VH-VL binders against Flagella basal body P-ring formation protein FlgA (flgA). Designs and how they scored, part 7

Target 1, 205 residues: Flagella basal body P-ring formation protein FlgA (flgA), of Buchnera aphidicola subsp. Acyrthosiphon pisum (p57418)
Amino acid sequence: TVQKFNFFDLNKQLNIFLKKEYPLNEDSIKIIIHTPLKKNIYCRKPDFSILSNTHNLGLINILLTCSKQHYYLTVEVQSEGEYIVANRKIPRGTRIKESDLKILIGRLDVLPNNTYRKKKDVVNRISLREFFPLQPITSFMTRPFWLVKVNQQVTVIINGNNFKMSSKAKSLSNGAQNQNIRVKTNSGKIINGIINENGEVIVSP

## First folded at step 22 (VH-VL)

Design e1 (from b1 with heavy chain D53E)
Fold by OpenDDE, fold request of step 24:
Structure e1 (fold): chain C 205 residues (1-205), chain A 123 residues (1-123), chain B 106 residues (1-106)
Amino acid sequence: as target 1 above (205 residues)
Amino acid sequence: EVQLVESGGGLVQPGGSLRLSCAASGFTFSYYAMNWVRQAPGKGLEWVSTISEYGGDTYYADSVKGRFTISRDNSKNTLYLQMNSLRAEDTAVYYCAKSHDYQWGDYEAFDIWGQGTMVTVSS
Amino acid sequence: DIQMTQSPSSLSASVGDRVTITCRASQSISSYLNWYQQKPGKAPKLLIYRASSLQSGVPSRFSGSGSGTDFTLTISSLQPEDFATYYCQQSYNYPTFGQGTRLEIK
């Protein structure tokens, strides 16, 4: 059986395809095909592939393959959803609170990449720059709260085979949970480790 | 009025367990890190534990690490301290304390304190 | 851990006196030093944070100074309600307190 494609069917199939490629909500996306197509396309086994080298929404080039027939499509993908903006002017170095944030609903495809979508992901993070009111906030504009401060004495835990050793060392930088950090032992040795949830530096042999 | 009220203290045998609670009112509980600080009879203050606003980060004094667990329920405006494997040296008044309202990503002073709850560990 | 040492452990003074309490850290803590007042049977009360910032509601006769390892709490003119125990606390590392300074009436 050969599947007949019209504009509606093609959009439906593209939606299915794009949903697999992008974390899109079907109810919040709009697909616009800019390529003029013949009235009917017959295809037994439609196959879509993105020709663009980017994973950004917006204008993308898609190849529709039907057996030996190739259709080059220019498609615009618009998406709407919730995203996080500054509710007020936020100075650099601010520990962001719930009240500092606002949820807006609008076009996601025109926002910077890595724009936060949920307040919980932004709260308690530190602003790396000044935010103006209603400015979208991205993950590159914030940093985690520090578990370890520079020059802070930290516990270093060395996990070996059948042993666990702890010692004290001095941190050489600020560090957050799961972040790599360098510490200096009392003997002057520099060790690399990962900061755990307790602010300890875990070192694996 | 900003207020912290501790509860759950009492007499327990060594090796026993106890769970303390701290009810917060008068401020947005989830906006602040919370802390436990204890004071042995006739002694000074000792920091016990800190928990971040949403519980993502917890910190413990070495003296209680592995035995105590700090947690919070923001929906109930309540802070908890689960104390296991209690020792005689854990005998103290336990204070719930609110972290100061700093705009930067750091925890420093404790600006609001409860009246404390007494924990006695004795055979 | 960072050790905090207060001096003196106790002192006697009269109303109207100028009183100074010192606190020393075992290592530099920058300005991450707080002062508390505690009266018998009561919870501690925050007086000074970040070495020199006066907590809201605290009388201006209280002041803090210092940086690095040496800090001071000063009461410019002692009032009857100021007789209490005072504690310093560092927040540069995991919080630690001084042993306390008991201020008594002479």
Scores: ipSAE 0.013, ipTM 0.533, lowest interface PAE 8.9, mean pLDDT 87
Fold by ESMFold2, fold request of step 24:
Structure e1 (fold): chain C 205 residues (1-205), chain A 123 residues (1-123), chain B 106 residues (1-106)
Amino acid sequence: as target 1 above (205 residues)
Amino acid sequence: EVQLVESGGGLVQPGGSLRLSCAASGFTFSYYAMNWVRQAPGKGLEWVSTISEYGGDTYYADSVKGRFTISRDNSKNTLYLQMNSLRAEDTAVYYCAKSHDYQWGDYEAFDIWGQGTMVTVSS
Amino acid sequence: DIQMTQSPSSLSASVGDRVTITCRASQSISSYLNWYQQKPGKAPKLLIYRASSLQSGVPSRFSGSGSGTDFTLTISSLQPEDFATYYCQQSYNYPTFGQGTRLEIK
């Protein structure tokens, strides 16, 4: 009286399991079973688990447990969705504009890791490589826009108990938001702080 | 004198953990991306991981993704590699290496290398 | 998945010879190609970065050339201390190394 699941039921359940484990918004998922179950399989109380330590796209290993029986599956998880490519040749050192980018739809499982998915995450970043037209853009190939340039006069903000003091100093390096940076005061003192969203250097006592 | 010194290597059982450290001196550590590169005995070089100069961007080779964590402490001029779920194939000399160019904050060539620390994973 | 293939895998040459080692990428890497020398028991040493730029402190007998997919390291007059393994490495995307070229001095 315990419900048994056939070959087609199990494949449907596997697809549901993997879509739950890969919570990609708006992306389609296609599952290809490379180690198929026998067509005459009947399985009571099926339980699927991922044997690897990560939730990868592409080839993964799955354990199916049917009561006390174990089946090992190799499946290919294909995902299709939007990703960001260069719309033209982009020279190294370019502050990236919306018009420099194009959205393509395609297989996400064959893209380089950390390929950008949204234009907003790339716009205003600086290219670290030249990009060729239609090339996927990864976070490895860009950096944040520098809010502070070397030798730039910056405001240093020192927050203490119930007080806030500010002073001017010269930055000793380029720096982006949230970066630790060294600045030199008019007296020659070197202090460390963290760059905020406005290009100010925040120092805690 | 520009120097990188690794420590924390040793013998560990499969499934075990190790934390590698790399102490930097003689340059402004916070200007440069930092890297781990490994070399199995008698084999070639394999990139393991990269961390940006400010520590917010991290990148990993597929062979270590999910098991290794790169980090840095710019106040201590120290780079770290936390290695979990170690396997026999992780046996190698691990080098820390400085990225060359800070003008663009780039992950280019590795211009300064440490002496390496040996990690052996065996039963 | 940028594959880097070095040629030859090993070679033997005499002091004073001109030696050429090549490196081929599976796709264009522009000029983002670096060369390293590694002596037995030692860490690698950067020789050439960005295909042709000589690293500080490296002897002028070393030079690099190439762009796109084909790159060359040249030693113009081989010295006894040049016995080593040489690696190319692309830095256009996530780093990958060539398999190495072992240079033996005869």
Scores: ipSAE 0.379, ipTM 0.693, lowest interface PAE 3.2, mean pLDDT 85
Fold by OpenDDE, look of step 22:
Structure e1 (fold): chain C 205 residues (1-205), chain A 123 residues (1-123), chain B 106 residues (1-106)
Amino acid sequence: as target 1 above (205 residues)
Amino acid sequence: EVQLVESGGGLVQPGGSLRLSCAASGFTFSYYAMNWVRQAPGKGLEWVSTISEYGGDTYYADSVKGRFTISRDNSKNTLYLQMNSLRAEDTAVYYCAKSHDYQWGDYEAFDIWGQGTMVTVSS
Amino acid sequence: DIQMTQSPSSLSASVGDRVTITCRASQSISSYLNWYQQKPGKAPKLLIYRASSLQSGVPSRFSGSGSGTDFTLTISSLQPEDFATYYCQQSYNYPTFGQGTRLEIK
């Protein structure tokens, strides 16, 4: 089955390809081919590959391979979807609440890279930057809230089959809820555990 | 002396895989986020990936996202970079770099660098 | 990504000269700007962090200034060991580097 590529077919195939490469909204993708095909292309097994150094949306270079023939395409990918912005001015060091965030719908391809898409991914994190109203928030601009800090004395809970032990130890790192952490006991022993919601380190025997 | 030593670089074919390691010494490894930065021959610097102190958070450049995996073993003071589906454009010297600050959790700068390990992706 | 543009791409200077390198960000990065020095075949070395803070062990002839989008690295009196490539790097968001400035001996 040989496929003759026209603009419609090419767009369709590109759309399919790009959907696999990017978390795109199926109903809101616009593909603009900046490098038109000079000739009709017949492909039995069209293969697309991204040549761009980045996997960002927007302007990308794509290689279309048809058997032994290679076609270079410059394509602009516009996508629309939900993304997270600051609902108010948020000072640096703020433990972000849901009310601090707003969901907007717009072009994702023009947003900063790695802009948050869901509130749940931002809530309870700490802002590393001052955010202005309607500013998109990226993952590199926040960090987890630390329940445990380095060198902090923490409660270690050892859960056995039929017993529960509690002791004190020194944390060897910062840690957030549900994160693995190493602690040093008073005897100098290093043990591993998981930080719970109370900032305790849970250790399994 | 604070030191980072990269290893694992070499020649690999496109589509291949490679795992880089970075051995840290002279500082409390678990206190700091760690990073990979690469430099193509004759080109500038490109940030690749960052991992938080205990691996709770990982960050990737778009150019490597989905292909590279950063990890660390704090018990061994070692940083790793698993590179899959390698491409020609991944050819570079890969540097391991320590984040400057651990107190705020803001990875503002890279204050310690390894000597780098060369990765060549070629047919 | 935030684009960092350095100026000039290259310059020639003599020992004792005052040298200035500029870095411009495509958007405001507050003071989250670092400067690195790299010599051929060597890893980069941190010079300045947070726009103007001198890294420990770096000579005082190096200084950084700026905020927002425009930043400057200054070498007050160029020394022989200062001939290298210099990079600016923003850490306001995912790290990006300038293209570099090659400082050559005149």
Scores: ipSAE 0.524, ipTM 0.811, lowest interface PAE 1.1, mean pLDDT 90
Fold by ESMFold2, fold request of step 24:
Parts: C-alpha cells; structure tokens; sequence
Structure e1 (fold): chain C 205 residues (1-205), chain A 123 residues (1-123), chain B 106 residues (1-106)
C-alpha cells in the first residue's frame, strides 16, 4: 500500500523547490499556494516543475508529478526589494538627474516589467513619458541621451600610426557615447566609428 | 510605396522554431522603432515585441519573453522575430508594425502595418 | 500590465447615426491612447493617436477624446464603409489593447 502524504510536508517541499529556483540575493521571497491541496493525494516522492521557460514573478503554474498522476498548481511568487520611482513630476524629454529619482522598497512582483532597480541605470537617460511622483520608471519609458542625432554633421577623427586626421560627415543614425555609428562622407563613403564624449566619431584599426 | 511585408510563417509542431522576417520599403527604416503584434484567429490584438531604431533596446510581452528574440538589420531594411519553443497559444497572424514617431525615439502608436503572416502551432 | 476595457463589445447602427465607443484603462495613462480600425481579413489601421489627434488620411467624422482612464471614439455620421472592429491601445507603457468593439451596419 502507498502511504498518504502529509499536506504540510508537500507544501514545505514545494516552498523549498521554488525558493531554490528564485535566487534573489538582496530580495525577500514569499510563496503563496492558491490551488487547494487535497488530503487524498498519494505522493511518496513528489516532483515539481515550472511550466514556463522563464522564472517570472507573480502567478505561475507548477506541474506536480506523483508517480503517474499529474497535478497542476497555481502558485504566487511574491518578492520585495528596491526599485526606482520618480521623486517629482518629470516632464517628457527630461535628461534625468539623480535628484529626480527616489528608491522605494516594496513588492517587485506587481511592478511593470523592466522597472529600474538602481539609480545609476536611469541617470542621464531621456524620459519618453511624463512621470508623476512615486511612479515606477521602466526602461520602455526612457531612451539613451543622444550625443549625435541622425543627419547631424559630425567630426570624424581618424587615428593612424603616424597621423591624425579629421573631416566632416553626416550621421546616419542617432547615437550615444561609446556607441558604434555609421556616417556618410561628402564623397558618399560610409564609415564606422565610435562616438566619444564630445560627439566626435573616432575611427581606428 | 510605403510597405512592410512579412514572411516566414507556416505550420510547426509544438516545441519547434520559426523565424519571421519583415521587409521595409518606402521610408527610412533606421529612423523608427519596429514592432511585432499578433492576432489569434477570431481574437483581439496582442503586442509581442518592440525594438529601438538603433537595435540596442528590446522589449517583450510576458507571454513570449525568453522564447522569442526580436532583431533588425538596418543595412537590409529588415526586421526579424526568432520564435523558439513554440506552443499552441502562439498560433496567430503576426503583423510587423512601424512606430509613429522618430524624433524622440518613441514607441507610441503603430502607424504602418504589414499584411501579416500566419503561424500555426499544432500536432 | 495596464488593462484596457472597451464598451460596448458590439453594436449595430444605421448609416448617418452618431456612435460612440468607450475605453477604460485600469490606471491613468495620461493621453497615451490610440484607436485602430480593423476590417475582416485586413491589418489594423491607425485612426487616432494621443487620444485626440487624427491620423493623416482618416475622415474627419472620426474623433477621439479623454484623458486619464476614460476615453471615447466618436463617429459623427456613420458610413457603410465604417463596418469594422475597433481597438483601443495604450502606449503609456508596454502596449496593451482593448478586447475590441464590433460595429455592424444595419
């Protein structure tokens, strides 16, 4: 005969499994099982698997396999940690400064995807939306600061072994510092280079 | 004149892969963010993915994150969607769509759409 | 995600009628709301962006209004070619669409 398992033990094993799957170093994790566990489930060695190929926070589905029987569980993975919000109203088009941002601690599983976690990742980006005080900021709502705009005339600096030359060219795209960019010379030649801190395009071997 | 033409759809088994392409013409492709939007048969519209005009920022709906990869080749005026680990719920017409605004590098509205390509995932 | 709820789910009207379709967001989206028309077997067509701006080439009988959470698409004098499904879509954050409103012409 197969012994009935203790429902407390099954919940404990599921909790251990899920906390191992969500290794959030600085964050706290809480797991809530929404699917009721029946006392008459017979499971000597339960096997759990996540039915997603990603480790999302929030509501997830778990496959419990007990011998030949399969059970589908709805589980809520809650996480708390730091995230970035607006410290004031931030108009669209603002180059974001550290004083514009505030760190809050709260539920990460209810935030929009790609909500920023560190101020350093937001500073110097341009807002694409107006933000209101205490509103979470996502990467979808910002863009890099452009040092070079599309169609902008830029200085191209070419460094060779025994020479340094400069010329003018037209940028074929927007670009931020340290990004690779394509520019078109007056002769029509397309050159690739790296944008420096001054908005110049550096070409080297 | 201004066109977006999708290709690469078809019938595939669950767990399989497909790569969709979207050929752009009649506008300067590298100025605009590009998007994929899908519609299951008889159902509404669902945003799938967005890529910035320079290709460095990518965004995905939760339903496809980790399985789909958006990319673009501005030299070929082509947008791509690599779809892996396909499931029955991925069955839909997939539309390529251009973002409206390029001055701000914004993702607001979708002003030009392709004709769509059908992806069917079944056993 | 920001949930978008359209009302009604369907309606039937006569040529010349004034019709309205509403869209409610689960949180404020400011004015970042777009409207699309989709005819059977075809791709969606942008009608209205930023709540009230008419897209080029769209007839002036279409108009949009609203801000915050409540938005309205209005067709001032319904025409036979307006048979379609209409979708609202917020673009404040990751795009989400309303479930659609099917407009049938009597």
Amino acid sequence: as target 1 above (205 residues)
Amino acid sequence: EVQLVESGGGLVQPGGSLRLSCAASGFTFSYYAMNWVRQAPGKGLEWVSTISEYGGDTYYADSVKGRFTISRDNSKNTLYLQMNSLRAEDTAVYYCAKSHDYQWGDYEAFDIWGQGTMVTVSS
Amino acid sequence: DIQMTQSPSSLSASVGDRVTITCRASQSISSYLNWYQQKPGKAPKLLIYRASSLQSGVPSRFSGSGSGTDFTLTISSLQPEDFATYYCQQSYNYPTFGQGTRLEIK
Scores: ipSAE 0.456, ipTM 0.750, lowest interface PAE 2.6, mean pLDDT 86

Design e1 (from b1 with heavy chain D53E)
Fold by OpenDDE, fold request of step 24:
Structure e1 (fold): chain C 205 residues (1-205), chain A 123 residues (1-123), chain B 106 residues (1-106)
Amino acid sequence: as target 1 above (205 residues)
Amino acid sequence: EVQLVESGGGLVQPGGSLRLSCAASGFTFSYYAMNWVRQAPGKGLEWVSTISEYGGDTYYADSVKGRFTISRDNSKNTLYLQMNSLRAEDTAVYYCAKSHDYQWGDYEAFDIWGQGTMVTVSS
Amino acid sequence: DIQMTQSPSSLSASVGDRVTITCRASQSISSYLNWYQQKPGKAPKLLIYRASSLQSGVPSRFSGSGSGTDFTLTISSLQPEDFATYYCQQSYNYPTFGQGTRLEIK
């Protein structure tokens, strides 16, 4: 009922709180409280709330409420895990191969946001930037490989229960495999479908 | 005339939800990635989210990840932002913005902006 | 994330003056740097993209330069309508903005 807080206890409670609020692994995170606290803090009903994130990765502001007492905490959240970097110099416009990538283990909290964590998420994508060796790769720095381009003539396949029809249409967008796309038929009709592995647009009635 | 018009802003309590809309006109909506950028009162600009041309890829700032969802309906030329678990720090004018280029899939700049819609999170 | 540091935070100038605003990235961003102008109560307006490309419809008195980590926005001859807040923004990675430069009348 009564929770006695010291630095260690508070850290443990913060870990529990953060794990609940974020998809974090407790074994891979380290909490550092930058705010000096009194030797002993007693809370019968501790309540944590996130006030704001700083622009610095890993730093957050947390409010600890103990009854009518409020403690404003600056907390640094360090995390460790695997992340993806360039294994070599990768020119812009490269269709990325698995051999182009390397897995490193280190602090994630100091990396750019949305750094790739798995090779499978990067392979076959196009690099939008020139990557240097050991440079972390983020999702914003790559795009899907386009099977269909804007204004490209594409084959539209309509799959019915007992029939299959094909026709030609013009793509109204760039599109990758498994992406939704709109195409314009020769009659001017707009059709929605999904791009398959062959660059065809599949339409389900 | 190229135009973006935001709507859906208002006053909401902490923990509440709000859905913003952005109506696009004057350009081929499906050709371009769309974005949300916000600005707290008296503060600078903060990128919130980006969605690719047909929603195949979505990107979020860490500050909103897991709480906000960007989506679009190209048949209606409309961009959306579903905001859940709203916090006081989410208080801002929210702008929808068009990405500059569509040819290379490189979301390089925001060349068209709406006038914004105000979101206030307060008890 | 890439941090953008804009300088100065505030600047006073007169009509006709040459004005320079700088932006520094925490790491190299090649030429993926944009400049925006924002007037009070209005949405931002794109001025420069890719460090030095002038956006269509923007007056030629605006120019951008730089690569790597250091960038500059220049207004060759300040006009009355140019008093506003200016922001740099990197697009090398997920977008981040400088803190802004408020340009006021001297």
Scores: ipSAE 0.607, ipTM 0.820, lowest interface PAE 0.8, mean pLDDT 90
Fold by ESMFold2, fold request of step 24:
Structure e1 (fold): chain C 205 residues (1-205), chain A 123 residues (1-123), chain B 106 residues (1-106)
Amino acid sequence: as target 1 above (205 residues)
Amino acid sequence: EVQLVESGGGLVQPGGSLRLSCAASGFTFSYYAMNWVRQAPGKGLEWVSTISEYGGDTYYADSVKGRFTISRDNSKNTLYLQMNSLRAEDTAVYYCAKSHDYQWGDYEAFDIWGQGTMVTVSS
Amino acid sequence: DIQMTQSPSSLSASVGDRVTITCRASQSISSYLNWYQQKPGKAPKLLIYRASSLQSGVPSRFSGSGSGTDFTLTISSLQPEDFATYYCQQSYNYPTFGQGTRLEIK
C-alpha cells in the first residue's frame, strides 16, 4: 500500500519513465542523473514530469513529486543510433547519390537538429553546402531535386473516362516528383496537379 | 518598390493564438525561400522559421517548434505564421525576410525585410 | 546551435574614423557569415553576405573579411548615417545571430 524507494530504485523508475517518453526502437538510450540526492530518499508513490514541453535529448529538468515533497532533478538523456554523414567531399550543388553517403553509429544527442537518419531520405537531394568527409548532413543543408522549375512550360495530362487530354501550361513554382503544384493555362486558369517521373503534371477531373 | 509588409500582431494572453501575414510586392515571390525573424524589446535578433520557395520544406527554431506553423500562398504573394500556445517569451517584433539567393534554392542571407509587427503576450 | 560572439558590445567613434567589429563562431562556418545594420525602430539591412560580398546598394566603405571562425566588418571613414547596431549571422546551418555591436557617436 505504501511503497518506499531508495535512490537506486528511483533511478530505475526514472529510467523506465524516460524510455517510455523517448521511444526510439532502433536506438539505445542512456540516462544519467546529475542531481546529488541523498542515498535514503523515500518516496511513497513517485510521480515524474518533464519540465519542458519538448522532448529534447541532452540535459533536461525533471520534477519528482513524492506525496507533497518536490525534488528537481537535472537528467542527461543520451541516445545512440544511426545517422548519415558525407562519404567524401561533396561540392555545393551536387545531386547526392548513395555512394556519397555513409552511415555512422554514434551519439544522436550531440548532432545538429534534423540530421538525416536514413540514406533514402538524402539520395537525389541537392547539396546546399559543401560537405567534408564524415560531416553530418542536415535537412537544412539540402533541397529537393526539381523536375519542374517555376515558369517552365509543362505538359498537363488529364485522364478521364474513355479519354486522355494533354495541354501546355506554365508552372507557378518549383516542384519535385510526386509533389502537388499549381500551373497556369493560356486562359489564366490555375490548375492543381501531381508531378510524375517525367516532369508532367497529372490532373484528375 | 520591393516591399514586405507584416500584419496581424497585437496583444494576446498566454496560451492564445495569433496569425501573422506578410504581403510581398516588387519581386517574384515564388523564387525565394521566406523567413520569420523576431526581436524582443531591447534584445537581439532571433531566427524563428524558414519555408522553401515551393512551400514543402519548413524549418523551426527549437523555441517555437510544435507551436508555430509557417506557410505561404504563392498565388497571393503572402507568407504566414500561425502562432499557437503563446508564451510571454514570444513577445517580440516579428519580421518577415526574403532569402537572398534563388539560383540554388538556398536559405542564405536575408536581403529584404519588412518593418515588423509587434506581438505582446501578457496576462 | 552555432554560437556567434561579437566584440566589442559597444563602440564610441567619431565621423571619419575607421572602425572594426569582430565576430567569432563556436565552430567553423566556412564563409557563410552575413552582416546586418539596424537603426533604432527600423528593420535590419543586409550589408555583407558570404563573409566578404558587398550587398547591392551598400556603400563601398563597408567591407568584410574572414573565414572559418573569425570574421571582421570594417567601416572606413565613418559617416553620420553609420551610427547603428551591427549584427553578424551565420547561414552555414540553422541561422544564429551575434548579440550585436552598438556603434554610437563619441
Scores: ipSAE 0.419, ipTM 0.736, lowest interface PAE 3.0, mean pLDDT 86

